# VH-VL binders against N-acetylmuramate alpha-1-phosphate uridylyltransferase (murU), part 8

Target 1, 242 residues: N-acetylmuramate alpha-1-phosphate uridylyltransferase (murU), of Caulobacter vibrioides (q9a2m1)
Amino acid sequence: MSQAPKIAMVLAAGLGTRMRPLTNDRPKALVEVAGKALIDHMLDRLVAASVETAVVNVHYFADLVEAHLRAREAKGLAPRIVISDERVQALETGGGIKHALALLGEGPVFVANIDSIWIEHAGAAVDAVAAAWDPERMDVCLMLASTTESLGFHDTGDVFLSADGLVRFKDAGEIAPLVYVGVHICKPEITADGPDGPFSLLPLWKRLAADGRVCGVAPEGLWMHVGDPQAKLAAEARLAEA
Key: E = the ipSAE of ESMFold2; O = the ipSAE of OpenDDE; V2 = 0.75 times the mean of E and O plus 0.25 times the DockQ between their complexes.

## First folded at step 1 (VH-VL)

Design z2 (framework fv_ozuriftamab; at its last look DockQ between E and O 0.86; V2 from the best seeds 0.00; counts 0 for: pae E 11.6 > 2)
Fold by ESMFold2, look of step 2:
Formats: structure tokens, C-alpha cells, sequence
Structure z2 (fold): chain C 242 residues (1-242), chain A 118 residues (1-118), chain B 106 residues (1-106)
């Protein structure tokens, strides 16, 4: 197996409009859950998995995100922060990774949204994704959760897993048992031939999955998508119970 | 750039069969789900079902299951809605609609009016 | 199935008016989407995931809400905004739409 990635792309450029009014005066990445910014929740998880560098894209309230990350840096907290500047245009997930390719370097990287929070029931979930990574077998490895052990994600699910960890995206009208919960490992060069400008990873993932190149793992735990103000309150309630 | 073009209006009698079509262009057809939505005269929108054109897998609203068949031919980027035996209650406008996999419809066809009367 | 109830069912507005449409679900939904069907046309996406404007949708349209209660607002209605507005959920199958809100411009 390959060693765990030391670099992560952290996707913090979103407008966070579903979080209004909480995002009227701040980016979603700086919305707090249980007294800690969403981006800090994710950065702490990545540091626990030995990530050394986070490439963070910025767009909406980019100066506030940068100031927050510089304050974190001034405290001496890992990881090292590199900014991928998207102030001119939001690039979406695929466009953001493509834009940051030179900053990400060669080799596989973690890719993380800032709006997933979770409680682990058995072992470190990010480490489970790294343990499953095999670049000979896959181009993408998704962190997944059961729809019954997750909150705020698509209730009809996203994917099925085969016994050997291959991902199949659900058919139209189908209910799938698993959702993508905002962390994956990929070969970032899969975005290199994508369009200039904004594009989503999902169409690319569907093409790769048709070729058997998308795998996933579903560690046990409770995953929470903090996508709107009610989801924030629900996440805080669950964290208080844990 | 993205366009969904549906087949033309149909006038049929009860008991007749019918297949209507929706051709997608300006995007990779097999990357997106295709859905069918009906609108009875003077009424709102009603989801009927959908298809993954890559696999051929389908899902149906139970109200319409067994009454219609949804299919696709990925070689010509076309989805289909088919009845084996039309009823007068099938009189409606039928739309195809494209879906990334998050169950919202970013592009819609122009609609196919189906009129079933004796 | 999750039922969606829009309010009002119809309204008449003058150009420049503020318009508010609500959508209430019978149980909590993760995401709500909004469409406009202009007279004689197919529906078009306005808002996805409660508050994100679709490509090309003017800033006068905004969406908000969570849980069971969602709102679409037009800050200053224009003559071209006439039509029927629909909310739509996907939290469970079958996918459902609200009954529609007809907006007329007088």
C-alpha cells in the first residue's frame, strides 16, 4: 500500500448561501459549530492523520479566511497553510483542484470539504481512507457513511459499495445506503484535462466509476453535514451528547 | 449549450401504445440522470420516474409503476417514456429533465403534449 | 411521501413589489429547490439547495429556509417574473413538488 498523503486540498471557497443569515457577514468556513470554526474542525482531523500542508482555496470573504488561517499559523498550529486564490471567480470543486495543481505537487492528496463533522466510533476515519488507498487500483477513494448513521446528507443516498470496495453511483429513483461525506483521496491530475473555469467533480467521478477506478470505505461513526442553520444546531446537539 | 429536445405532440385513443422521446445534446449524456415529469391540464408538476442512461437502471414513482416504461439509448443520447395502453387520464404535458444525481432538475425539455380521447 | 404546501396559491403584484412565497413540508427535508414556469414554457430552475441561484438567475431572486419551512423572495418583481413557482424536495422518494404559486403582474 502507499503511504498516506501529506498534502490536502481544503475546499473553503463556497458562498454558503444555504447557511444564511449565518453567512451574511462571514464565509461558511468560519461558521462555528460548538465554538470552533468549520475549517478548524477539518484541519484538526487532517493533522491527526499526519497531513503536513493544506492548500486552502478562498473566494467569498477571502480576506477573512486568510486572516483566520494566519492567526492559526501564528499559534504554531499545523498544518502549513498555502492559499489558492479564487477571488476572481468561484471555480467549484473540480475547477478549484485544477487551479491548485501546481500548489498540490505530485502524488495523491486528500480533498476535504469544510462542512463535514463527525464522531468516530472505531478508529480514525481519515486513516481508514488512507489505508484503503491503492493507486494501482483506483484514482479516487471516497470516505462514505451509512445514511442511517449520518445527518444532513442526501437521505436517498449517493452510492453502493461492492464487497471489494468499488463504488457504483445510484440509478435515478434508487435509494442507496451510503453517502459521500466530504473527504476523499485522489490523484489530483484527474482534473488536469477538465474545462478551464468552474466545474464539479461529480461528472468526473461517474466516468471514473464506470471504469472501476473509484473506491470507498465506510468507517463506523456519526457524520453530519453542516449545510444550513438547522444542521448546525443538530450537529451541536450531537456533539454535546458525545 | 445544453439542450433537451422532445418529440412532437401526440393525439391518441384509449388503448393505443405510445413512445415519446427526449434527446440530450451539449453534454455527456451518460453522466446525468434523466427524469420524466408530467403536468395534467391546469395542474402542477408530478415526478414519474427516471433512468441512469449509462446502466439502464430505472426508478419509478409507485403511482406510475407498471403504467409506463422508461428507457434510454445511449448511442443516440435519447431517453424514452412509453405506454403499452393509454388511458384518457394520461392526457398531460410530459417533460424530460436532467439531473446531476442530487435530484434537482437544471435543464428541462420543451414538453410533449399527449392527448388521449375517444 | 413528503407533501409540500405553498402559500399563497396565487397573487397579483405590480412591477417593483416585493413578493414572498413559502413552502412547508410535512416532514424535515435536507434540500429544497425552486422552479419558475413562465406562461407557455417549461419549468426553469431558479434556486437549488434552498438558497443557491442557478446560472443566469437575477440577484432579485433569493431563497432561504431549513427543516420544514422554506421561502422564495423576489425583491423587486419585474414583468418577466410572471408564471407559476414550484418548490421541490428530494429527501425521500417519490420526489414531490408543491402545488404551485401563480404570480400575475398587473
Amino acid sequence: as target 1 above (242 residues)
Amino acid sequence: EVQLVQSGAEVKKPGESLRISCKGSGYTFTDYYMHWVRQAPGQGLEWMGGINPNSGGTGYNQKFKGRVTISADKSISTAYLQWSSLKASDTAMYYCARDWGYEYFDYWGQGTLVTVSS
Amino acid sequence: AIQLTQSPSSLSASVGDRVTITCSATSSVSYMHWYLQKPGQSPQLLIYDASNRATGVPDRFSGSGSGTDFTLKISRVEAEDVGVYYCQQYSSYPLTFGQGTKVEIK
Scores: ipSAE 0.005, ipTM 0.552, lowest interface PAE 11.6, mean pLDDT 88
Fold by OpenDDE, look of step 2:
Structure z2 (fold): chain C 242 residues (1-242), chain A 118 residues (1-118), chain B 106 residues (1-106)
Amino acid sequence: as target 1 above (242 residues)
Amino acid sequence: EVQLVQSGAEVKKPGESLRISCKGSGYTFTDYYMHWVRQAPGQGLEWMGGINPNSGGTGYNQKFKGRVTISADKSISTAYLQWSSLKASDTAMYYCARDWGYEYFDYWGQGTLVTVSS
Amino acid sequence: AIQLTQSPSSLSASVGDRVTITCSATSSVSYMHWYLQKPGQSPQLLIYDASNRATGVPDRFSGSGSGTDFTLKISRVEAEDVGVYYCQQYSSYPLTFGQGTKVEIK
């Protein structure tokens, strides 16, 4: 088995426009769900997974995000924080990783969307991804969830997962049983040949998947995408029941 | 610059077969799904189906399933919409549209007008 | 299929007016997008994922909403904004559009 990544890319540079009015005076990363900032929900998961360094991209209300992270770091409640400055331009998922390549260093990294919150039913989901990671076999390992065990993601699903862990993205108009839930392990250098400026990981994943280089794991749990105020309330309700 | 260029207008009779085309340029054709959207005269937009140009996988609106075929030739970055037997009700403007990845269409062809009449 | 109903079906505004178009879905929608089809042209992407302006779209356009109710607003309508606006959902197949809202300038 391979070593779990010690570095994570935390994607916190989004505008969070759908979260308005909650993001009128703060970034999405600092919107609280059940009394905890979205970014802190993710950081807690990463700390539990023994991540040592978190590279965090910042854009919208970047100073607030950075100040929050530094405060948490000072209290020993976060990994070592490294800021990837995207104040000039948000670069989306792929562009953000490419921009942060020098900060991410050598080796695989966790990539985490801050708008994903989940309830675990059978151990740490992040650990399941780490356990499935095999750099010889794959370039990307996606955390996946059933569409019936997730809220706020694509109801039509994103991918199929074979018995041996290979991911196939659905065709146009096809319904898939699994969705990507915002966490994965990758070799960050896969973004190196991406265009300048913002770009999504999705086309890159699709290319890699066609080559059999994308795998996934679907741990047990309930995953919630917090993309708007209604989704936030729904997530809080589910968390309260847990 | 991303461009979708569609084939020219068609005038057909009921029962005839037809294939119209949509050629993509300015991007990697196989990286994006291509969809077809119909607009009957004076009507709104109607999704017909789409294709993954890389795998050839297709999905259809059930309303059109069995009556139309969506295909693609990735070697020439071209998507197709074809009928084996046209009906008068197929008279419409047909658009190809590129799917960015989350089922919204960021680029559209100029449209192909298909007129089917006796 | 998820049905999308836009309101109003048509409106006439003066340059500089505020315009509001709503889109109501028969069930909850995960993703809503907006398009503008100018006269004699192909549709063009205006707003994606409820509130994100597409590239080149002026800031006078804004989108909002969640669940079953979505809204497109034009803060100060201009002559070039004439056309038919469509909402489109990605939550279930088939993908569906609203019936359209025709915007004219007085």
Scores: ipSAE 0.616, ipTM 0.850, lowest interface PAE 0.8, mean pLDDT 95
Fold by ESMFold2-Fast, scan of step 1:
Structure z2 (fold): chain C 242 residues (1-242), chain A 118 residues (1-118), chain B 106 residues (1-106)
Amino acid sequence: as target 1 above (242 residues)
Amino acid sequence: EVQLVQSGAEVKKPGESLRISCKGSGYTFTDYYMHWVRQAPGQGLEWMGGINPNSGGTGYNQKFKGRVTISADKSISTAYLQWSSLKASDTAMYYCARDWGYEYFDYWGQGTLVTVSS
Amino acid sequence: AIQLTQSPSSLSASVGDRVTITCSATSSVSYMHWYLQKPGQSPQLLIYDASNRATGVPDRFSGSGSGTDFTLKISRVEAEDVGVYYCQQYSSYPLTFGQGTKVEIK
C-alpha cells in the first residue's frame, strides 16, 4: 500500500490492574491468550500490514517487556523495536504518543493498543485502515467494529460513521452502533500541543471529529477486548472456535 | 485547575420554573460531556441525564425525561438543568459532573440544593 | 434498568481494619465505577472501570470483579475514609448507582 505507515506506536505502558491476579508478576502486554502474549498478537498483525518499526512505550514491569521484545527480535521476527521509556510515570494514550514524537518522525503512524484481538471475516483489518487513510482529509482514521460483533467493549458504543467515512462521537446517554477497537492511523503531531504529563487521546479526537478530521472504517470480523481475566477466557474460547 | 462551580441554593414553590447552572473552568468545555446527578434528602445518587456541550445532544433517564431540560452554552462554558413547573418531589441536592468517556465522573460540582415547598 | 445492590448497607470499622464492599448487578455490566461521598461533600471518584484508581486515590483502595459481581477493598482503613461508597454501572442506559454503603470509623 503506497501510503501505509511503516512505523507503529504500540501502547504497552498500562498498569494492568483489571487483569489481576494475572498481572501481579507480569505486565498486561505479556499475559498470554491462546498461548501467545498480547503484545505478540498485535505485533504480528502490524507485521502482516508491512509495519517495519514498532515504537513501544514501557512502564509497568518495563524490564520484562523490553526483555521479551529483544528476545522476539533475536528470533529474527519483525518489526524492529524501539523502546519509549515511561518508567518515571505512565503518560496515558495521548501523553505516550507526545513523549515518543522524536521516535515516530514526521508522517502518519499506526497506533495500537496491546489488548485488542480479533478474527477476520473479510480481508486483513489493519490493511483496511491503511486503504481508508487519506492525509489530505484526515488527521485520524479509526478501526471500528459493530457493538454486536465485539466482546469486552461497551454496549453503548463510541461513534457513528457517515457514508463518506466521517466519525461523529455519540452524545451523552446516546447509544452508538460502533466501538473503537484499538487500532488507528494518525498524524502523531496532533499530540504536540497536548498537556504536559498524562492525557488521553479521546478529548483530542472529539475536537478533531467536530472539524471533520476523524474518519473510520469498520472491517468485517469479531473483535475482543482482553481487559480482565473473564475476557481472556472468553477470547480464548472464541479463538478456539475459529 | 479543573473546577465545576454550581449556582446557589434555591427555595421555590410548586409550579414555579427554575434553571440552575454549572460552569466549567480549567479545561476545554466542549471536549467533555456534562451530567446531572440528583440526591434526594437522605437518599442515594440518581443519574438524570447528560449533554454533549459541543453538539447540544442530550440523553435522559426516562424517569426525568419531559420533567427537566438539560442544555449548555459553550460560549460561557456553562451547563443548565431546567424545570418548567417544580414539584415538591424535586426537593434534592443536584450535582453536575464531568465525563470524557466511559461515563465515570471525574470532577463534580459542589452541588445546588433545591427546596420546593409551599 | 440494571439494578445494583451493595452489601453491606452499613459497617463500622476501626482504623487499620480491612473493609470489603460488594456490588451485585442484575445483568452483566461492562464497566463498574466506585465513588466516595464524605459527609457534607460532593461525591469523588475512587475507582473506574472495576480496578483503576483515580488520580490522587491512595493505593489502600482497590477494585476487582467482572460480570455481575464487583468488590471494593480498603486494605487499612483510615479516619478520612468515613462516608458513603457508591458503585455505578456503565453498560446500558439509564446509568444506575448502588444504594450506597455507609462506612463509619469507631
Scores: ipSAE 0.058, ipTM 0.645, lowest interface PAE 6.4, mean pLDDT 89
ESMFold2 (binder alone), look of step 2: mean pLDDT 93; pTM 0.948

Design z3 (framework fv_ozuriftamab)
Fold by ESMFold2-Fast, scan of step 1:
Parts: sequence; structure tokens; C-alpha cells
Structure z3 (fold): chain C 242 residues (1-242), chain A 120 residues (1-120), chain B 106 residues (1-106)
Amino acid sequence: as target 1 above (242 residues)
Amino acid sequence: EVQLVQSGAEVKKPGESLRISCKGSGYTFTGYYMHWVRQAPGQGLEWMGGINPNSGGTGYNQKFKGRVTISADKSISTAYLQWSSLKASDTAMYYCAREGYYDSSAFDIWGQGTLVTVSS
Amino acid sequence: AIQLTQSPSSLSASVGDRVTITCSATSSVSYMHWYLQKPGQSPQLLIYDASNRATGVPDRFSGSGSGTDFTLKISRVEAEDVGVYYCQQWSSYPYTFGQGTKVEIK
């Protein structure tokens, strides 16, 4: 469709266990890569795609995440920040969106992980996802990357993409050429019938894909998952080359 | 409650056919891969194969490929493991397990197991 | 196929002891998971992707490691922790498990 979402759900409530020792005294969202916090990398990408409001869920070191985001707003930086509080219990990807439904409004939203960083080779990657979005045909549209153009993601891949943009999740024991790289557009109400408490988006995506309701787009670039200290160093080395 | 319920214990003779089942409940069955894991008496765990219940696509440990068939009927949320001709060496506990968690290959929910005894 | 070797094969611990179990792979592993099989029960997931605790798993359990060497630790073992612990990898097909580590509580 012609209208990109103006609201994003930013998933920042992860424990950052794989990032230890870097996350012993700070949340993963505030770990710096090339001098900028992971959450700021993602927020800057969303702003470039005309996102006006970010709903950010918080759990681990929630006070530090909130302080950082309010300091960012105080500098006059977009987007407007709305906190979705998960201090009592982290709700995972699906539960986090379900918990935030009242804050996300009625339309489709961007959903973004804070631990994906990338280098664009042709055009703005988030804009490519918006350009592919069609709410009449899909409930979810995934940003994807080739396993050969991604670092720190699954070597075995996640999905196959048809010529018309439909996603098929790989079968057990299969190797797929494309991996999900942490940004998508969805109708957030798809989580409304999910279980109470923590749950993952992945089973919901697999069901929707089976119904032909999940699309994907693989923009040209290099994607880096900053999931552990080694991956942080690898990402910094690649960014220095850009 | 998310659970996997397996069929009951079986006692069979060499050469007989057998199909055991694993029924999922409390979740969207087609949203998760289902795996079969074998445990011979007094031994450790061994992955046999898995299935995407939505597509019917399967993957096998090459040691078991051609010896067993994995299938699923998504209309009744049930996965199957089948032998056309059992051998005494097939005596084992068989578990089904769901592959869950975001971006993880971990087996988060396990069935109670089906004991298969093959003897003359 | 990636072979996983656990150490030790068995151990006896007293309540309150620290227990350390290691898992060594013949080649680099991207995903390592840990399971506990209590006597007469099905395996249950403890740790996924090297260091993340599964839902409902007490914080006395922790995992660490990368590449070929992974570790599971129980900071203060309890009587209910008796059983066989298994590591399991997914980096290349097929999925493989370690041979198991039997933990007995005195």
C-alpha cells in the first residue's frame, strides 16, 4: 500500500543473556556498537522510514532503558517514545505485542528487534518493507536477507520466498536461503487471541504463512545480528569498512 | 495447557508393522515442527527425524531414513511414526517433541513417551 | 555429523554443591541446548541457545559457551535436580545429543 506505518513496536525487553559479560550491568538495548547504542541504531532506521511513535517494551534494567529514551527525546530526536512496561514478567515477542495492543492503534505497525544492524547497498531497507506491504493480501511482511549476506543469524536459514513475495517456512532438516533479520510489518491484532503470558510470534507466523498471509522482501545489503560479544566485534569491523 | 500425548505401549513381533502417534493440544499444531527422538534401554537420546505438520515436509537422520516413516494429520493435530517391518533392535522408548522458541531449534515440549518392545 | 561429548559421565553431589557439566563438539556449533531427564520422566528443556533459561527453569541453572565448548552450571544443587543431563546441537543436520551426564544427589 501507499501508506507506511507511522507507529513501531520496538522489542527491547530481552534479557541479553548471550551478551554477557556486556549485559551484566546494562540491558542489551544499551550495548554500544560503533559508539551508538543498539536501540538508537534501530530507532534511527525507523525515523528514516517516517516512523513518528515507537512503543518500546522494557523489562531487564527497565529504568536504564527508559532514562536513555527520555534523554534521547530531550535532545529533540524522533520518534516519540511510549513505554510498554513488562517489569513484572518478560512476555516474549508475541506476548509483548499483545500486551501493547492498546498503545499500537488500529493500523499496521512496524515491529523491530533492537539487535539487528545493517549496511544498505541499494535504497532504504525499511522503506522496501513498506513498499511491499498490502493489508488486503497479507497480515505480516518480513524483512529478509540471504544467508550469504548476513552475519550472526542462522546458517540454516528460516524461509523460502516465492517469486510473488510469499513466505514458506523451512521444513525440519531443510536448509533455507533466507533469514529473518529483525524488522517486519504486521497487523498487531493477530496476537490478540494468543495465550496469556509469554509467547513467541514464530508459531503464529508459520500458521499465517500456511494461509498465504505472510510476505517477505530481501533488500540488498549486509545484515548483522549482534547477539553476543563476538558478533558485536564482527559488526564493528564491518561498519568500519563501510 | 500445551501438551503432547502419545499412544500407549506396544509389544510386537519381528516383521510386524506398527504406527505410533503423538497428539498436540493447547497450541496451533501447524505452527511448530514435530520431532521423534529414540532412547534405547539404558541409553541416551537419538534424533530420528522431524516433520513440518503444515506442509508434510520431513527430514530424517540418515541412520533411520527408509526404516521409518514420519507423517502428520493436521486435521486432528496428530503426528505419526511408522515401521513397515519391525526388528528386535527397534526396542526403545520413543518420544515426540515440539521444536519451539523464537529463532531456536530447542525441543520445548515433550510427549510422555511410547515404549515399543519387539521380541519373538 | 557433529559428535557431542559430555564430561563427566556421572557425578555425585550434596545439596548446596555447585555442579558443572561440559559439552565438547567435534566442530563449531551455533546452537546448543540442555535437557534434564529425571528418573522415569520425559526430557525437559533447561537451557536453549547456550545461555537462555527455558520458561519455569530456576535461576540456579545457567549455561555458557560458544564454538566447540559449552558448559551447564547448577549454582546450588537441590534434591529435585537428580537425573541425566543432555546437551544437543543444531548447526548442521542431523540434530545430535551428547551421551548424557548422570547427576546423583546424596
Scores: ipSAE 0.000, ipTM 0.468, lowest interface PAE 12.5, mean pLDDT 88

Design z4 (framework fv_ozuriftamab)
Fold by ESMFold2-Fast, scan of step 1:
Structure z4 (fold): chain C 242 residues (1-242), chain A 120 residues (1-120), chain B 106 residues (1-106)
Amino acid sequence: as target 1 above (242 residues)
Amino acid sequence: EVQLVQSGAEVKKPGESLRISCKGSGYTFTDYYMHWVRQAPGQGLEWMGGINPNSGGTGYNQKFKGRVTISADKSISTAYLQWSSLKASDTAMYYCARDLYSGYDEFDYWGQGTLVTVSS
Amino acid sequence: AIQLTQSPSSLSASVGDRVTITCSATSSVSYMHWYLQKPGQSPQLLIYGASSRATGVPDRFSGSGSGTDFTLKISRVEAEDVGVYYCQQYDSYPFTFGQGTKVEIK
């Protein structure tokens, strides 16, 4: 219903310890998959969806992340980069957005993890999220994938999706057909009343979902969570196949 | 801040019923799943099941399904584990643990444990 | 059900030693969690998602691993680190724990 957000929050402050030894001397965001850094894969997807500014939080090897992003800008590549500094303490997903509120401006934003890569089978996936977004109905809109079309995500799934696009988070011991794959649109002010310091978005999403304020869309494609060196190699093999 | 406080130790005979409790405080009770983890004497940890306190939806380890009931009363921020008929093999320490489900389903806070002894 | 096997099942270390505990899964898992149960206490979360330290956990603890093999390391063990360490997977129900690794210190 609305125009696509022009600002994204890119969550790049993770420690990347599971990616060792690849992250012994670099952050996960700069690990290369098919010759391109993970953060560049995500930024390119966001640019294709008309994002003009990315607010990127930094913690682990923050200077390297910042230098890479400035070098990217120096090549004339969009988006414009704004650094949200978490060098003192990593703030998790909710805390990272809360810390960056002044940098995100007013209005909805994309929020993106740097470790999801995908192959599209029908149109641009990020555009599908933007097309589904409706600020009158939603506070959050999740990009989702079927558990059968996702690699490196958990078998039990995350959510159910109703015919009208509403998300229900699974109950304990329930198996859900869809997983969250690392891109969503939200009103960032939902984090304003969160605790100081690190906290997760997930309790917020569950409360909002109970109120009918979380929607989702499951674009056709194959999603890959690049969380470890084996997953990196698997993703590269799948990308080479097209 | 965050606390999970469990009910006190129980000594029971086989065939008796029992309900033990876990009260959460310092957080919004309905935002987190609550799980029960069993530890038999001298043994390791074993997941029994969990509950979404907001919906009342439950999941069980098949080993315990039908032998225990997990429930919660969100008005008093309390989760329960209940047996209709105890067996000597139910002798164990029982822990409740909170599940953030940050995408990882980690148990970030644990109760102090309730020792249940079932003997003739 | 995914079974988790820890190695070693027990070890004795001196203060200042490096301790390495391994957890092997019967099928690939996306992330592994690690808990410490000190004598007479409830378990406490050390590492979640294979590599993230829980709040208040000292930086001498680190986690790594991928696929079926995960590792917990203590760079310089301290007397307070005595206890049983457990790995745990969340990828499928039922959630399962490793059998535990008992760490004793002089």
Scores: ipSAE 0.000, ipTM 0.511, lowest interface PAE 11.3, mean pLDDT 87

Design z5 (framework fv_ozuriftamab)
Fold by ESMFold2-Fast, scan of step 1:
Order: structure tokens, then C-alpha cells, then sequence
Structure z5 (fold): chain C 242 residues (1-242), chain A 119 residues (1-119), chain B 106 residues (1-106)
């Protein structure tokens, strides 16, 4: 019952090391899957969920990412693009959000990786995350997929989900049934007290989950992590069948 | 019609290798974890480890890590438990059990494979 | 690792008796399950997630509890209920079973 966020943080500042040689002369965000750049796949999903503004962090081949996004806007395509500049230093997931706080406002936002692609089996997956979001109960709401409905994500899973929608992160050596598949809603101010410089969201999520403030939803579908050239080809084959 | 059928009893000598199997039928094999549970003669149940048959991802009880290998072949709906070098202390009944993904209960169990290791 | 201690370790009951078995954990448990192993047979699921009866399990079996203390009750024990009962936690790796409670019928 909570209103869906109109702003998204799109994390595009990664080096794309595992995508070599495809990323030797371009950023991962501009690698094409089925004829469309990875960042465009994600932006199109966010637009379908009524996102109006995307704050995009840039680092590796930042000029190319920025030029692509401005060309996209010039074609009349939503969302409006705001660049969060990390050319000097890549700040990772947590640091990237903290750096972008002034651009994101104080309300909840979507946060999206550019390397997750999926096929929907029951309604729009991003809308399912928005429908599950409850700012009175949650600081973070994760889009999750079963390890049996996800390709190229962590093999032993990431989290357990209670009947009440609460997330527990697995302990070392544990097998978990669900993986985080690259989209969530959060209150971005949770990063404000984080370290200066690069840091990951994961330790922050674990602390919040211990307090019962991290929830999740597992929409019906098939999720594909495009992390290397083989995964790109596999994703293209699956999309051609859909 | 869900069934887990395990391979037959084995009698081995210390130092020999062994692989036992558990074949699932009547369900989507990749929709559930497969766990291995050991029961030494006259003793209780002990979790050894488990596998996600879709991804091949495994978890082990530290007591057995490095001593056994758990694997699965989803094309034939079969999970495996393997020793490279058996010890007399490996003498036990070994069960496979199908694990539900969310809360982890074992709703179906194989009939058990008795492994006897003696010289 | 979470250690599970069952009480009693064994009991003798007459048909129609009420049987209560407890399982105590060294740390809080989110998912507790109960299994019965009849003589010469594989274990079978009785109760999952503390209080839910598995398919085909008679109403005389019930489970309760949360945190560190869980209970399995048999309201009117029958001859076919003979065997060893195990609790099992699926909250923390490595997953562990209790030592078992042997139920014998007089």
C-alpha cells in the first residue's frame, strides 16, 4: 500500500572486470544483450514502474556512459537522467549512494544494478517490490529470486525469507534458498553514517536485518546475471525463447 | 508419487573409494535441496551436508568437509555422496532427504544405504 | 553450532497415554522440525516449523514452542507410534538434530 518511488539510483560505476574482453574499450553498462545496452534494459524496467528520474553514478569510461544517456534523453525517452560523478574514485554500492544523497532526496528510492535481466511470469517484478514496500516497517526491501529461478547469481544463495517477509542473511557455509537479483527499495539516508570512500551495502543490510528492518519479495520469473561473456550469450538465448 | 531411491548396501575395506546415489522421481528435482544425513550404528541422526541440484552449490558440516564430496546430476535427477578413502569410522546408515527451500524441513527420505567398512 | 537437548531420553507409555517430549536449544531457533524413526525404517516428517502437521500425520500429534524451547505432544499414544523422535533446527549452520527420544509401548 505504500506509494512507489519516482526516483532510482542506477549503479553504473563498476569496472566490469569479469566481462573482459567486452569491457576493454567500453563500460559494462554499454555491453549489449539482444541488441540493447544493459543500462537500457534496466532503465526500461524502471520506466515501466513509473520511475521519473534516474541518478546514475559513473566512473569507468564515464564519458561514454554519460554520452549514451544524453543520447537516450535526446530521443525523448524517460527517465530524466542525473549524473553522479565518481570519475576520480569508484565508491562501490554503499559509497555510491552516500555520495548521491543530495541528488536522491530523503524519500525512498529504487536502487538498481545494470547487470540483472529477467523474464516475468506474473506481473511486473519491479511493481511487486513497490507493492511490498512499507516505510513504517522497512528501511530496505529486496527483490529476490529462488536459486532455481536465477542464472549466474551466487550458487549457494544469499538470504532466507520469513512468512512475514523479513530477511535473514545466511551465515558462512550455509546454503540459502534466495538470491538478491539487483533491485531494491531503500531509504537512502541509511548510508549517511557510513564510511567515507568506497564501501559495500552488505554489512549495513546485515545490521538492519538483525533489527528486522530488511524485507524482501520474490516475484515469479526467471532472473539472469550478465556477469561475463558466456552469461551474456546464455541470457540472449533465453530471451529469444520468451 | 514422490520417491527417493538410494543405491544398495556396500561392504568396503579401509582406503577404498565409494560413491552412493539417491535418485529422485515424481517431482521437479531442481526445486528442492538434497541433504545427506548419517546414522552411526546405535546412534542418532547427524547432518552431513546438502546440495542445490540446480546450481551445484553445496554446504557441509565441518566434521565431514574434505572427507566426502556431495554432487548432483540434474539431467538424471540423482544426487551423490562420495569418499576418496574410506575409514572404519565411516560405517553407518546414510540417508538422503529432500529439503524444502524456505524453512528447510525434510519431507521425503530415501530408504537408506548401509555402508560397512571393515578389514 | 546450536546444540539440541531432548527430554526425556527415553520413556515407556501405555496405549492411550499422553506423551510430551521437549527440545531445548542453546540459541534461539527460527525453524524447528520433528521427525519419527520407527524401528528399521527411515525417518519421517511429523511436524514442521514448530507447529504444522505434515501431510498424513494424525491430529493426535501437535507441536508448539518458540525461541529456545519446543514441545512435541502425542495426546493418545498408539502402538504404531513406537520409535525414536528427533527435533531438528534449520536456523544456523551446521543444521543439527537432538539426540533423540525413544518411545516404547508397554
Amino acid sequence: as target 1 above (242 residues)
Amino acid sequence: EVQLVQSGAEVKKPGESLRISCKGSGYTFTGYYMHWVRQAPGQGLEWMGGINPDSGGTGYNQKFKGRVTISADKSISTAYLQWSSLKASDTAMYYCARGEFWSGYYDYWGQGTLVTVSS
Amino acid sequence: AIQLTQSPSSLSASVGDRVTITCSATSSVSYMHWYLQKPGQSPQLLIYDASNRATGVPDRFSGSGSGTDFTLKISRVEAEDVGVYYCQQYSSYPYTFGQGTKVEIK
Scores: ipSAE 0.000, ipTM 0.418, lowest interface PAE 17.9, mean pLDDT 88

